# Ledger of designs, part 2: VHH binders against a7h7h6

Target 1, 199 residues: a7h7h6
Amino acid sequence: MPSPAPSGLAPGFLVAAPALGDPNFAGSLVLMAEHHGEGALGFVVNRPGPVTVAEVLASVDEDLRRAAEANGRAGAPVLVGGPVQPERLWILFRPGGIGADAEGAVPVGNGLSLGGSRELLEALVRAPRGDPFLLLLGYAGWAPMQVEREVAAGAWVPLELEGSDLVFDVPLEQRWETAVRRLGLEPGGFLVGGGGASA

## First folded at step 1 (VHH)

Design d10 (framework vhh_8dlx_2)
Fold by ESMFold2-Fast, scan of step 1:
Structure d10 (fold): chain B 199 residues (1-199), chain A 124 residues (1-124)
Amino acid sequence: as target 1 above (199 residues)
Amino acid sequence: EVQLVESGGGVVQPGRSLRLSCAASGFTFSTYAMHWVRQAPGKGLEWIGNIYHSGSTFYNPSLKSLVTISRDDSTNTLYLQMNSLRAEDTAIYYCAKGTYSSSWFKPEGYFDYWGKGTLVTVSS
């Protein structure tokens, strides 16, 4: 019997290995939101972008920018989520005070949800409880069988999503290293060893 | 009226460099992110990279070592510097205007205005 394309990479993380061959992706950590026979979709969650939350909000609504300043969100970077649709804004968030059925929002898993509406952004910025959210521009996309081949080649190492701390709580610079250590590997040895297990 | 006019295309030998320009008018250029996109014969559109109003740049990883995007807000001009040109870089190159307020929440597309393009032919 033919084996169908695996769907086990989402929700979860892909940890970039040296086998990628591209220094631009060295140290990348990708949150996988979808994985099915027609492809996969994820977001790089440790790559700060060139604009802040305040800059994005000011272009949408000056009152939203002021609300973000009031709750300490204005200086946070908007991340580069990937090269596909680089002008498209995505919102990763923990739905605390925001309903799970917020317009256009879908659950990713393990208490993490994904959306992209202006209404969701306004609700999160103005939320009294300060629900965590992360803004991303663009996403990482894989054609059918592409991500499976890259994982098989050792370019990416899957890591299970056992909470959202790597998305919201661990500092950006430390996310890749923290993910590598959770795989039971030493970051320095992993980079030199080409994604193989430590001896 | 928003206008974007690309220039600097032409025939160039493999291995050489070429700089493209995009003259913008009809909007406050310094406020918007700007993009370069290309289309090779018989292929789809390929995003090259962008430059935000802050001057920060992001590139298609496949092209990052080969291109540099810059802007001159005093002259409303966007530039694409291409190095080590190969035959596969033969394409029509387009300048495109991004916008935070209208692009991010659009159901489709990520640019609101495009230029007419400039043809680059890399041949020996």
Scores: ipSAE 0.000, ipTM 0.192, lowest interface PAE 10.7, mean pLDDT 78

Design d11 (framework vhh_8dlx_2)
Fold by ESMFold2-Fast, scan of step 1:
Structure d11 (fold): chain B 199 residues (1-199), chain A 121 residues (1-121)
Amino acid sequence: as target 1 above (199 residues)
Amino acid sequence: EVQLVESGGGVVQPGRSLRLSCAASGFTFSSYSMHWVRQAPGKGLEWIGNIYYSGSTFYNPSLKSLVTISRDDSTNTLYLQMNSLRAEDTAIYYCARAPGRYLPTWSFDYWGKGTLVTVSS
């Protein structure tokens, strides 16, 4: 297992180690969108929240809720993206044919983009189901040097962003385990012993 | 005229529980998501949580084990139940209405005037 490089964590994932100790992040898989001298910003992508896409859309526009139901999207959970500003809605999406030029949308990397406008939300909800997106409430934030210290202490294990399948395609309840296996580790060994690395 | 009126505040001893109420009028209460926000003396606003029109709740994780939010649409009333109160819970507590959107820039279109909770021994 290579020693973690404490900079350049975005774009990428952080895989929570079992001994992390922060209940906001236990067993989490975090997509890192930004990492720079002033801190870091990411989103937990494997934690279902208490509301569905339909409930969020109903609070915005009842016609959008009906469109989501017609397209089979209504029952999907909105994810808990992190403890910061938990009322703020974010959209992770593949920029493909929809929303590539949306106002306020920014590339994260490897075919993944971040946005939050109503116009983007409407376009994605009304699009064919083959255009994936995730709705998240809140985000994870780190002060300058904080995420680097946490990685060095073994709280997080960095994983390269090799595509968006961990965000959209792998079943939510399997994302942490799948990420651990992509690190070359067995989830059982990672949880019980081996301290985040195996010989 | 949209109006939100908080009540139930006062002086309370540490370790006790307190329930705050927010009486809503001037709009269809059952169609809106409602929020609780507090401001301690000399500090910024701290979001406590919200309850969607459906009854689903979402809490500030640092407060989740200590508070519950509920609503009674038949009386147009929003509630905040607080348990195990500490001195650090001393604050003005506000109820607020969301404009019906959960976009990247959150905002509240109407606020109550607040109710003061003072936790002291």
Scores: ipSAE 0.000, ipTM 0.227, lowest interface PAE 11.8, mean pLDDT 79

Design d12 (framework vhh_8dlx_2)
Fold by ESMFold2-Fast, scan of step 1:
Structure d12 (fold): chain B 199 residues (1-199), chain A 123 residues (1-123)
Amino acid sequence: as target 1 above (199 residues)
Amino acid sequence: EVQLVESGGGVVQPGRSLRLSCAASGFTVSSNYMHWVRQAPGKGLEWIGNIYYSGSTFYNPSLKSLVTISRDDSTNTLYLQMNSLRAEDTAIYYCARGQTYKLSGFTYGMDVWGKGTLVTVSS
């Protein structure tokens, strides 16, 4: 089979460079869900927010909060996905078990899907198996050609999406460093100076 | 300029197959949710299905056994394969680009449409 053509920046990651001065994105790893002529949309996947899954669920349904506690999900942080519409809840999940056929669930690619319905949230929370999901508040948005210019300026370094492990399996506090290493760079060198590929 | 252009319509006999094409310019189909929609003369729009950037498809349950949506990323083209055509499938067929996903509750708007291609199923 021939190799697929590059899919632009989505699905994939943007790794924040040290030169990026925007405090909303400093040290961030962004999962790119969309990239097209009208702009781009992504989620910061390594920034814990001030609330837990249990706290968000309590505002939706107390029965869901109890289900999360029973299934070991209550204490997980809800992430800050980006500065746009920080009150809006998004769900990143690995489609395979319950929720794979949920109405409104959209594939991001490479074992990742995006949703936001109450029905999907309930299905994922009530699943007794450890199906991975992340709750995020807000998103990162770019105007037409903006993300391309920021990448060209060195503010972001693109990284291919080779699977969902950076979103679900790598510890949150290690995701940026792990992504930098996957680019062939040393995190210490990248932060202190130089920032060139070492491969 | 952002445009969608459908082609491949025409007169086809009942029971036959037909493949429609939708050529995109000014954006990439693989980076968007793409839809097929049809409209029979004097009737409302009927959603056929969509394809996500991953290549996964979702169809109107009433049409699932009759249609397949695909794309060719190298030519930036969307396709609708129709099988076992019936007289009731006579309609103008449109391809449309889905809006950026912005709501946690999932709402898809379609913001760019082609002019459509007419399919007439007649003996």
Scores: ipSAE 0.017, ipTM 0.128, lowest interface PAE 7.6, mean pLDDT 78

Design e01 (framework vhh_8emy_2)
Fold by ESMFold2-Fast, scan of step 1:
Structure e01 (fold): chain B 199 residues (1-199), chain A 122 residues (1-122)
Amino acid sequence: as target 1 above (199 residues)
Amino acid sequence: QVQLQESGGGLVQPGSSLRLSCAASGFTFSSYAMHWVRQAPGKGPEWVSSISGSGGSTNYATSVKGRFSISRDNPSKTLYLQMNSLRPEDSAVYYCAKGDYGSWLTPSFDPRGQGTQVTVSS
C-alpha cells in the first residue's frame, strides 16, 4: 500500500541554508526522490567522491570499465549521494534514447530517472553519446517528520524541479550557487546573512 | 532486530501462478525499500524485483518483467510477489530483503529469512 499522506518535497531539490548546522551538509544541493509520511529519501548531487566511474565499474565488470574509457566517461567522479549505506550504488540519468520507464528504471520527474540494475548501467555506459548519467554512492534519509521540521526551521530551502540541468549540466562546484540564484537570492548575500561566510 | 519470513512457494507446472509473501518485523517497514532475490541451485543470487517504501515505484529484472508483480501492504508489514506464467527457469529459492531502492549493484543481498522454494517442473 502507498503512504496515505503524500508530501510535496519530491520530486524537487533541497538547498542547504546557512541555518543548517551540520557541516557534512554545508553547501549541499539534494535531489529529493521520495517524500511521504514515513520519511524522505534523496541524493546530494554536488559532492564529488574519491573514486571515478572507471574505478567503480572495474569492480563490477572490466568490459564496462573499457566501454566507459572508450566513451570518455571513465574520468567522471562518482558522487557521494549521502551518508546512508555508502557502499550502495545508484544511477541517476536523463532519459532520451533510453526511456524514463526503461527496464529497471523509475521516473523521478521532469527529465530525471533513477535506477540501480546492471542492465541499465550497461546500456548507459555502452552508448557512445547516450543519455547523460550520474553514479552515486549512498543516499540521504530522513525519519518521519524530520525533513518537514528542518525545512520549517530554515535549514533547507525547497526548490522546484524544473528540469535536470542542475544534476547533469551545471558544473559540480557551481550547483549550490546556481540553485540559490534560482531561489531569487544572491549566494554571497545569503551566506553572509548566515554568519560572515561568503560565496 | 530485523526479521523477515518468506512463504507461498511450492511445486507447480509451467504456466501456473504463485503468490509469495514476506512478513517483516523489527523496523519501520514503510520507510524502507524491499527486494525479492532468488537463487537457483549452483548459481549466484539474482535480483528479481524492488519496491519503494511508499509502494509508488517498482523495478523488475528483464527475465520477469510483464509476468511478475511486486506489491506491499504497509499496515500489515507484508511484501508480496505475484508470479504469473511461471517457467522452469523461475525455479529457485526466493528471498525477501530489506534495503533502499533497487540494486544488484550492492555487493551482496543478505536475505534475512530462510526463503521459500519455488519449483516449476513439467
Scores: ipSAE 0.000, ipTM 0.211, lowest interface PAE 10.5, mean pLDDT 78

Design e02 (framework vhh_8emy_2)
Fold by ESMFold2-Fast, scan of step 1:
Structure e02 (fold): chain B 199 residues (1-199), chain A 122 residues (1-122)
Amino acid sequence: as target 1 above (199 residues)
Amino acid sequence: QVQLQESGGGLVQPGSSLRLSCAASGFTFSDYAMHWVRQAPGKGPEWVSSISSSGGSTNYATSVKGRFSISRDNPSKTLYLQMNSLRPEDSAVYYCARGLSYWKTPGEYDSRGQGTQVTVSS
């Protein structure tokens, strides 16, 4: 089987444009993990949810919550990854030591990996200098040809995945603006219609 | 009813190749991502490889990258795993599994087959 073509939306980002028109998507940055003829799948990586990593871990295992607290990982928000299966927990991480060899972890591309197992979660939270990670609830999904049509209509602007800093290093509230600037655009101008097609 | 039937396992020497097959029935095969998962004696299940519904995207565990190749034939509803340069540590029962996404971990699959035994020994 041939590898995916060099052009495509995954792995990569979709930057929400004003033309999207849906207030629920304003300022969204989506990491695209899968894109093929049968559809697409991604995660919103800049939308904090109402609970923290510590709160999720406490419901699973109090020992894991204490480990996360000790390793400085307890206070981060769990992100809202998208409206599909909002109860499903996903683990997005930058593999290095302990997380790289965990069974069930699969590469997304360019230094990013995905998992969802308790074993992976335990490995990541228990290592004091372990791999960076995000917890996400739910995902964004597109039917066949749907994401291609939305991009063509100007609802989303594709951005190459050149590194994982937009996922782990850039503060949540700055991720969309940073992505817009990486497209060669100014966020203020983009929001007032500078980036979209007009009449 | 969803049914997955693995075949192609056996006893081989280190350095040998095997091709595993999984025959699917009871669902629209082309709508689902598929996975290979293995379980060695005394160990939990370990994800090996995944393929998207169309076959356009594949992923592999680090331990098998460059040695194993996953593929599928949607018209015949069959999933394959080509295993090259086999090592003793590849010995396990191999299962095919159905999923909504090719990132699913072993514990999150919605259906699995009965498995096929692969034994690699000199």
Scores: ipSAE 0.000, ipTM 0.186, lowest interface PAE 10.2, mean pLDDT 79

Design e03 (framework vhh_8emy_2)
Fold by ESMFold2-Fast, scan of step 1:
Order: structure tokens, then sequence, then C-alpha cells
Structure e03 (fold): chain B 199 residues (1-199), chain A 122 residues (1-122)
């Protein structure tokens, strides 16, 4: 079966290495949604922002905020997805009854889908079956050849997307460490430049 | 500088067909994913369709699947949207865009062109 992304980094994760000096990405875990000759696009999935889902929904529709509260979805933080277009709302979700192609949504791969429409947000918030979703503001972007150069320099370590648990189930503060362990590395050793930082 | 120019819109009857075009310049068209996005009066923008750089992969919004067909001609640097069985709810300004295949949101990664108006009315 061929890769959904010909360039090989999407769908997948990039794990920030100590060699990455950019404070916008220090200690981050990035879900890669696109990787091709024209560049790459991803989302930091372990950086909580200052607002909750309820607070974002209240700015859109108070009825929608109440629906989120009723369905137990209001208290989660909205994540900082990256420095590009920080005002733009994105939705990562694991489709159940909603479906992977609902309201402009497209499959990322391995049970993950990406969207951003109000209709999708409302459908997910009102879904009593509890399809998991994550709201993000902004994204991470790379120019042509940029992410490839950063990986070659050891700033990022690729990790296969084997399921959606790092996005929805593992606690935010543990996601980077869990990803490092899935690379077969010890987080403490990795942080001080042991092994994987030289990849 | 990236430039995109949409054309082919108009006023048509329900059940009619239209073919939209997007003429691209200022970048290597054959290397980029291309998208169609529409915006109806009083509503947010809606992603309609996407096509890979070589044309081998296409995606469609559920609302247009089976009725619309996206295609491209890399030698002429033109993107197309063939719209069949048009409905009043398809009435919108249609924009082409470059950038993210998975933006799903209403705002494309790259700037849209000026747009072309499609009105489906009896």
Amino acid sequence: as target 1 above (199 residues)
Amino acid sequence: QVQLQESGGGLVQPGSSLRLSCAASGFTFSSYWMHWVRQAPGKGPEWVSSISSGGGSTNYATSVKGRFSISRDNPSKTLYLQMNSLRPEDSAVYYCATGSRFYGSTEPYQPRGQGTQVTVSS
C-alpha cells in the first residue's frame, strides 16, 4: 500500500530534539498533515493555550457552548497549533458517526481527520456518541525543502502515526516524553544530547 | 508574486452545468496542490474540492460529491471545476487557492483570487 503522502513525513509526528533552538517549537510534538515538494503543514498537539473550548465556543455561539458543557466537552484547553495564522481555528477529530469527509473535513490518516468549519464544530459538539476532537489555533508551516533540512540537521525526529492516542488520550504534558519513548529513546538522555539528538 | 484569476461563473437555471476556470501565474503551478472554495451570502467560506500537483488525487466536500469534478491542465497552468446538476444552494462566489490540502477551514493557506460569481436561480 503506498504512503498517503509521497514525501513520507505526513501523516506522522515530528518530535522536537534539543538541537531545535526555536522557542516556538521547543519540546513540541507536531502532527504532520501535509508533506510534499511545495512545503509542509502540521500542528503542535502538546501546547495548551490560554482559553478553553467553552470560551472559544461562547465567542461563536452561547447555545453551542451550552451543548459542549452538557456533553462534557467544554473544559478542555484549545491548543496553540503553531505560529502561522494564530487566529485561525482548526479541528482535529477521530470520526465515528460524523464521518471523515463531513463538512469540508478530510482524512489525515490512521483514524484522524482535519477540518475547520462551524458546521463540523457544531456536529462534533452536539454528537452524543462522544467522537473525540481537539481544537487548535494556528499551525506550523515549512517552506519547500525546509522541514527536510531541519530533520537532516537533527532538529526534528520523525515518528510514525500508529494511532490517535498521542492526540486525544495521552495527557498534554506527557505527549513529548511518550513520543520520545516510542522512538526507543530515554527522554532524559535525549534532552542532554544522548543518541537521537544526533540523528 | 502568486496570481490566480477565476472565470466561468454566471446565472443559470437549476439542473444546469457550468465549468469554472482558474488561470495561475507567478509560481510553478505543476508543483502545487490546488483547491476550490466558495462563499455564499451571509455564510462562511466552504471548501469544495482539492487536487494534487499531478492530478492523481482528488477530494470533494460531501455536498458536491458526485456532481462536481475538479481537474487541471499543468501545461496551460489552469485549474477547472466542472459543476453538474446545479442547485440553488450552490449559489456562491467561487475562489481558487494554492496551499494546504487539509485546511478544511474556510481560509486557505495561500491567497484566493478575486472569485467568480455563480448564481443558480429559476
Scores: ipSAE 0.000, ipTM 0.151, lowest interface PAE 11.4, mean pLDDT 78

Design e04 (framework vhh_8emy_2)
Fold by ESMFold2-Fast, scan of step 1:
Structure e04 (fold): chain B 199 residues (1-199), chain A 122 residues (1-122)
Amino acid sequence: as target 1 above (199 residues)
Amino acid sequence: QVQLQESGGGLVQPGSSLRLSCAASGFTFSSYYMHWVRQAPGKGPEWVSSISGSGGSTNYATSVKGRFSISRDNPSKTLYLQMNSLRPEDSAVYYCAKDFTYGSHPLWSDYRGQGTQVTVSS
């Protein structure tokens, strides 16, 4: 079993700094779901992908696509969660509603849960309350000690997870700027999308 | 509550065969990919094999391809790993893992159990 090594970065966010040169992550906000001795796993939560929720659902089940349309979810973008396994579909959702005890779903923390089953997707899409969820394709992965080195080098700035609003409520285009301000930093000191001077 | 229980390990000679079993409960077994992962002393976990929910698709690590065969019996909720032509480097604790848990990659799954010990030695 992977060791439950001390984990300071999950649950939480990594905010891309101007020094980050990887175009896959420039200007990104990453939700960190796992951080231990075997590595780290997270999701970029502010990068829209080329397909919508309706388009993904249509490829799986036309009845689910119609349900998403009826519930006002059809036009939402499916996010690019990261470069690893880009065909793998992930579901971030707010627990306490329809998906709280869903098979295979696990808490990430602070009003956030992670899943990927067909049953969870169907329950959330058909939810009469319109419980918040976000679909992502792929994830961000780090080898052992890699994310710690990148943080130490100033590529990422950790931000504490104080609630799920940056994932579900803040408009996608404002998430990085909002996270920078929550760090106590002025976004004007960082060029929008990264590439400004570091602290 | 997801429960996975491995069995079938033991001490065998190089060139021998062994069949591992994993009894699953607490989830809809036929709906999930299942995986075998092994961990040798002093090494990190290594993915060995995967099988789709229907059993129609299988994948293998290059180190075991052609020697190992993964299968499942959905009515009995059991996963199998048939290991042929065993070599000393196959010695490890073997764990089964369910897909779509915390970290959908089996290397990050919590498989804190005893697993089943396979030792290949003369």
Scores: ipSAE 0.005, ipTM 0.157, lowest interface PAE 10.8, mean pLDDT 79

Design e05 (framework vhh_8emy_2)
Fold by ESMFold2-Fast, scan of step 1:
Structure e05 (fold): chain B 199 residues (1-199), chain A 122 residues (1-122)
Amino acid sequence: as target 1 above (199 residues)
Amino acid sequence: QVQLQESGGGLVQPGSSLRLSCAASGFTFSNYAMHWVRQAPGKGPEWVSSITSSGGSTNYATSVKGRFSISRDNPSKTLYLQMNSLRPEDSAVYYCAAETRWYGTSLPSDYRGQGTQVTVSS
């Protein structure tokens, strides 16, 4: 007898909790792209990497680098999406002029799509005022039941994906703070912590 | 292009000390937490130590705590691992990695260098 599918953490965000106790994780915001019985896959969407979009494109095609520069996209950082497959380039984009079903792309939900093809990258870069996109290197991965245990332990606070603005419109440096406010919390108070919970 | 170059490994006697270095290039070193990871023959990678981007906080695996010390020099873009009271079980290839370990993900492996061999043998 089939049971209802469990409500997943994808599409959605995981907001790093102060309980992590690591300054590198305080302020991390993870976009969850997949959550199923075989595990979960997400991307840190607020951590700039060491290279720019222009530098990645230059390694592929100098003409693409020039197109990115002409269209004002060259200087954006490529994000560090997570430690798994750090050599793999991912494309998060908001489809508008480029179809949500572009070859090799899959909808994440709420106006977000995920791809990785060179053809998609070329289309996004070459279109003046084209669809917004982020390039990410690597991803965050969880084994079956692992992310559920970590959420239950209080390491991550789930936030519903109401729209794609946290990925494309909110400045990188403000994404965690904005996510915390959407949880109904004040970022300063969240970082300091609440009252004693051991009573 | 991100590049990490480890050095300082070698063959030493138990109880000896070694200092490993990792020279970083191709990225803004001061923006990244750094890690040391080791891998012994026939085993998976083992996280050894981490240091925050500013150098203000460090962490160590239980197996090396009190014996190893991680440090960094942001102006020279160099990561260090001071290894004291070395034991045969410390024998491994040591890698530096320029990435943060996210909670719930695999060991840091992004931007990992070629490694430097440490052999502790009597």
Scores: ipSAE 0.000, ipTM 0.119, lowest interface PAE 15.1, mean pLDDT 77

Design e06 (framework vhh_8emy_2)
Fold by ESMFold2-Fast, scan of step 1:
Structure e06 (fold): chain B 199 residues (1-199), chain A 123 residues (1-123)
Amino acid sequence: as target 1 above (199 residues)
Amino acid sequence: QVQLQESGGGLVQPGSSLRLSCAASGFTFSSYGMHWVRQAPGKGPEWVSSISWSGGSTNYATSVKGRFSISRDNPSKTLYLQMNSLRPEDSAVYYCARSPEYLGSYTTHYDVRGQGTQVTVSS
C-alpha cells in the first residue's frame, strides 16, 4: 500500500550471507543509504572495479585528474557500487566541512555522506589528504518490500552503521570478513551455515 | 523548479560576433557544470562547449575551438558563450544545459535544457 514507511535498514550495512546466490552480490558488504516505502538504495563497498580514480576524472575534467595525481589519489580503484545504472558515478565521503553544503549531498550517518555533483568531486579532489572519499559506479536497488523479504529469508544480515571505517579504513578484501566478525560470527562458521538467528 | 533561459541570439553577417547568455534559477548554479549545445535544421544536437562549476576548466568542440569562449558569473547565476568569427555553419538553435547530478557525461548527456535561442549567420 502506498503510505509513509519508517526507515529500518538505512543507514546501515547488509552483509551477504553464503546462501545469497546472486553473482552481483556474493560476498558483498552493502552500505544502505535509503530504505522507505518506495524501495531501498545501497552501494557495494568492497568490490573494486576495472578503472582508477584518475581514469574516471580524465573523462570528466583534465584539471581534476591532475589534482588527483598531485594529492596521491589517482591510483585508487573506483568501486562497483551495484548493477543499476553502472555508468552513474557516486561519491561517498567523510564530511569535514568540505561538501557539507553541496547540493544533492545527503548525510548517511556517523560521519558518512553521499553525493554525486561535479562541485563536490572537485572540492574533495583538491582538498588536503585528511578528507577521505570513495568513488563508486552504479548502485544496488530494491523494489518495495524486496529487501525486507530478502533479509527475512536470510540472504542478508543487517549490521549497524557505527562509524565509517568499513568504508574508508578497512582494506577492500577484508571488509566482508570484518563485518561478519562485528556481527559476532566467525567467517568460517558463517560460510558453512552459521548465519541466521536460529542456524 | 529548475529553469534555464537563453538569450542573445539573432541574425548576423558572417565574420560577426555574438554573446549568448543563459539565466539559471531554481538550483544552486555555482554547484553545477554547464554546457552549450546547438541543433541545426535537419541535424541532431551537437555539443559545443562545457565549463566546470568554478569556471576553472573549459572544453570546446573542435569545430568551434579558438572562435568560441564559454564563461560564467556565479554571483549573477549566468552562463555565457562568446561567439567570434561566426560562419554560416554555426546557424542553429543554441541551448544551455546543466550537467546531470551524476558525473561522467558532461559532453554528451544533460540533466536540464533551456528553451533555446536562435542564431542565424547569413549574408
Scores: ipSAE 0.000, ipTM 0.142, lowest interface PAE 10.6, mean pLDDT 79

Design e07 (framework vhh_8emy_2)
Fold by ESMFold2-Fast, scan of step 1:
Structure e07 (fold): chain B 199 residues (1-199), chain A 123 residues (1-123)
Amino acid sequence: as target 1 above (199 residues)
Amino acid sequence: QVQLQESGGGLVQPGSSLRLSCAASGFTFSTYAMHWVRQAPGKGPEWVSSIYSGGGSTNYATSVKGRFSISRDNPSKTLYLQMNSLRPEDSAVYYCAKGTPWEYSSGLRYDSRGQGTQVTVSS
């Protein structure tokens, strides 16, 4: 059996730097789920999409939409996880009960798990005080060596995954700034022109 | 072009073990869920097992649960199926199938499949 290829950025976060230059990723925080010799896969976890959890569930099962409303889960936005396959639904969740036993769920690391099955979605929606979850449409993908080059060029700054609070607990609009502070940087000082500080 | 090439089938006696392999090329193997599907003579395709793109989650048909084990090696672009305690009812052509990046337990929902490898369990 051949030896596995090296990996370095997953599980972890990539914090968009001002040098990125791509307006589609300006101020984004990406959770890296896979990184190996054939490429990388991640999800933008701070970009709300145009639809809510209730709207997605209504297209799948009206009973699930009702369960989400009854359990206070209906109003959350479904996030734009990235530009690749924007029609594909992903589920990020913190396993603490029902969701951890669902078939098709995999640990990402440090209290985060990933899935995409209907069984997992139903289990999470029907548990009002169960596992926190986040729905995403699409993902971010990198070809072999691409993410390494972008990090080397200063477009992304890696941040260690030290728990799941940046995905579930920190408000969407504060996730990038919170990640920058965890890098030991002040967000105002990190910006290059514009914003509060122009350093 | 997507290429999937299965190997490891053969003629074995009941109670024997076999390990099937599937060599993949023409796509980014690591980003796709992979499946094993089998088809016995005169029957439709039956989903056997699925594995998530990262390799950490697996699912099995009730008929094979506890006897079969699916695994993958993303660096070598290879999918495996370890088959233990084989029964005559397991006789079929086994196909490696490419799924979607987000779906693991999809039954017959897959983008493409290989040419198959024959498994025959008979005394």
Scores: ipSAE 0.000, ipTM 0.120, lowest interface PAE 12.0, mean pLDDT 78

Design e08 (framework vhh_8emy_2)
Fold by ESMFold2-Fast, scan of step 1:
Structure e08 (fold): chain B 199 residues (1-199), chain A 123 residues (1-123)
Amino acid sequence: as target 1 above (199 residues)
Amino acid sequence: QVQLQESGGGLVQPGSSLRLSCAASGFTFSSYSMHWVRQAPGKGPEWVSSISGSGGSTNYATSVKGRFSISRDNPSKTLYLQMNSLRPEDSAVYYCAAQSLYPGWKSESFDIRGQGTQVTVSS
């Protein structure tokens, strides 16, 4: 059974504002997967890590690494999803014929799903032109009421999840900039700060 | 119902051997990497060893390399840890773990964990 829809900020994006001082999240675009009374969970979707899909798969299963190489999936970077559990592998994907029925996969919304099972990874990797996917290591977590306070303080700007293009189609290095423009802002002005009147 | 059940722990003298077992149920065992993790009193959890779903790839923590051997029997859905040349430093509760499914935001890297089996190495 899929988890109930969380309140407010998920599904959606949080766009890191210049006021956010945490170096783990500076310039980040976070996909929010869960938001409820017990907290929130999300993934940074614009931060390439130092390892490739092939390197992660080699540590899990050499046969699966060979399948990824054969199907042209081996060279993609694995993303740094956030500072919590940096060794844990997550799979963010757009379900089609192979991923939709995967054990343990849950819908995030707007054509996005999240999984972490080896079964799902194998199905996605073995398909030559299967469903698009990202591998992520670690996640971003918030305690009860923490993300709401950070948004209220201006550390994060919520952006509606209108589709999965910011996750799969927009190049990694342009995702934050593209998200800022979708907020109706210019990235250069946003980074510097707008010089707005303080109360 | 997903379950992992460890067994085979006990009280042994330094230099002894033990074989730990982990019986898995409720999931497609051969599709999951399996891990042994231990936790000694007053310490955080320490990863010990990993094995791929096929059994073709194994990895070990430097502290146990050359002394411990991980293996699996997929038909019987059982994971093993053969521990040789045991040292007092190996005393811990040993847990088997599977690579987690995403059931939600629960904070452990290995959400599918057993109850553990106690290993005590002392004279």
Scores: ipSAE 0.011, ipTM 0.165, lowest interface PAE 9.6, mean pLDDT 78

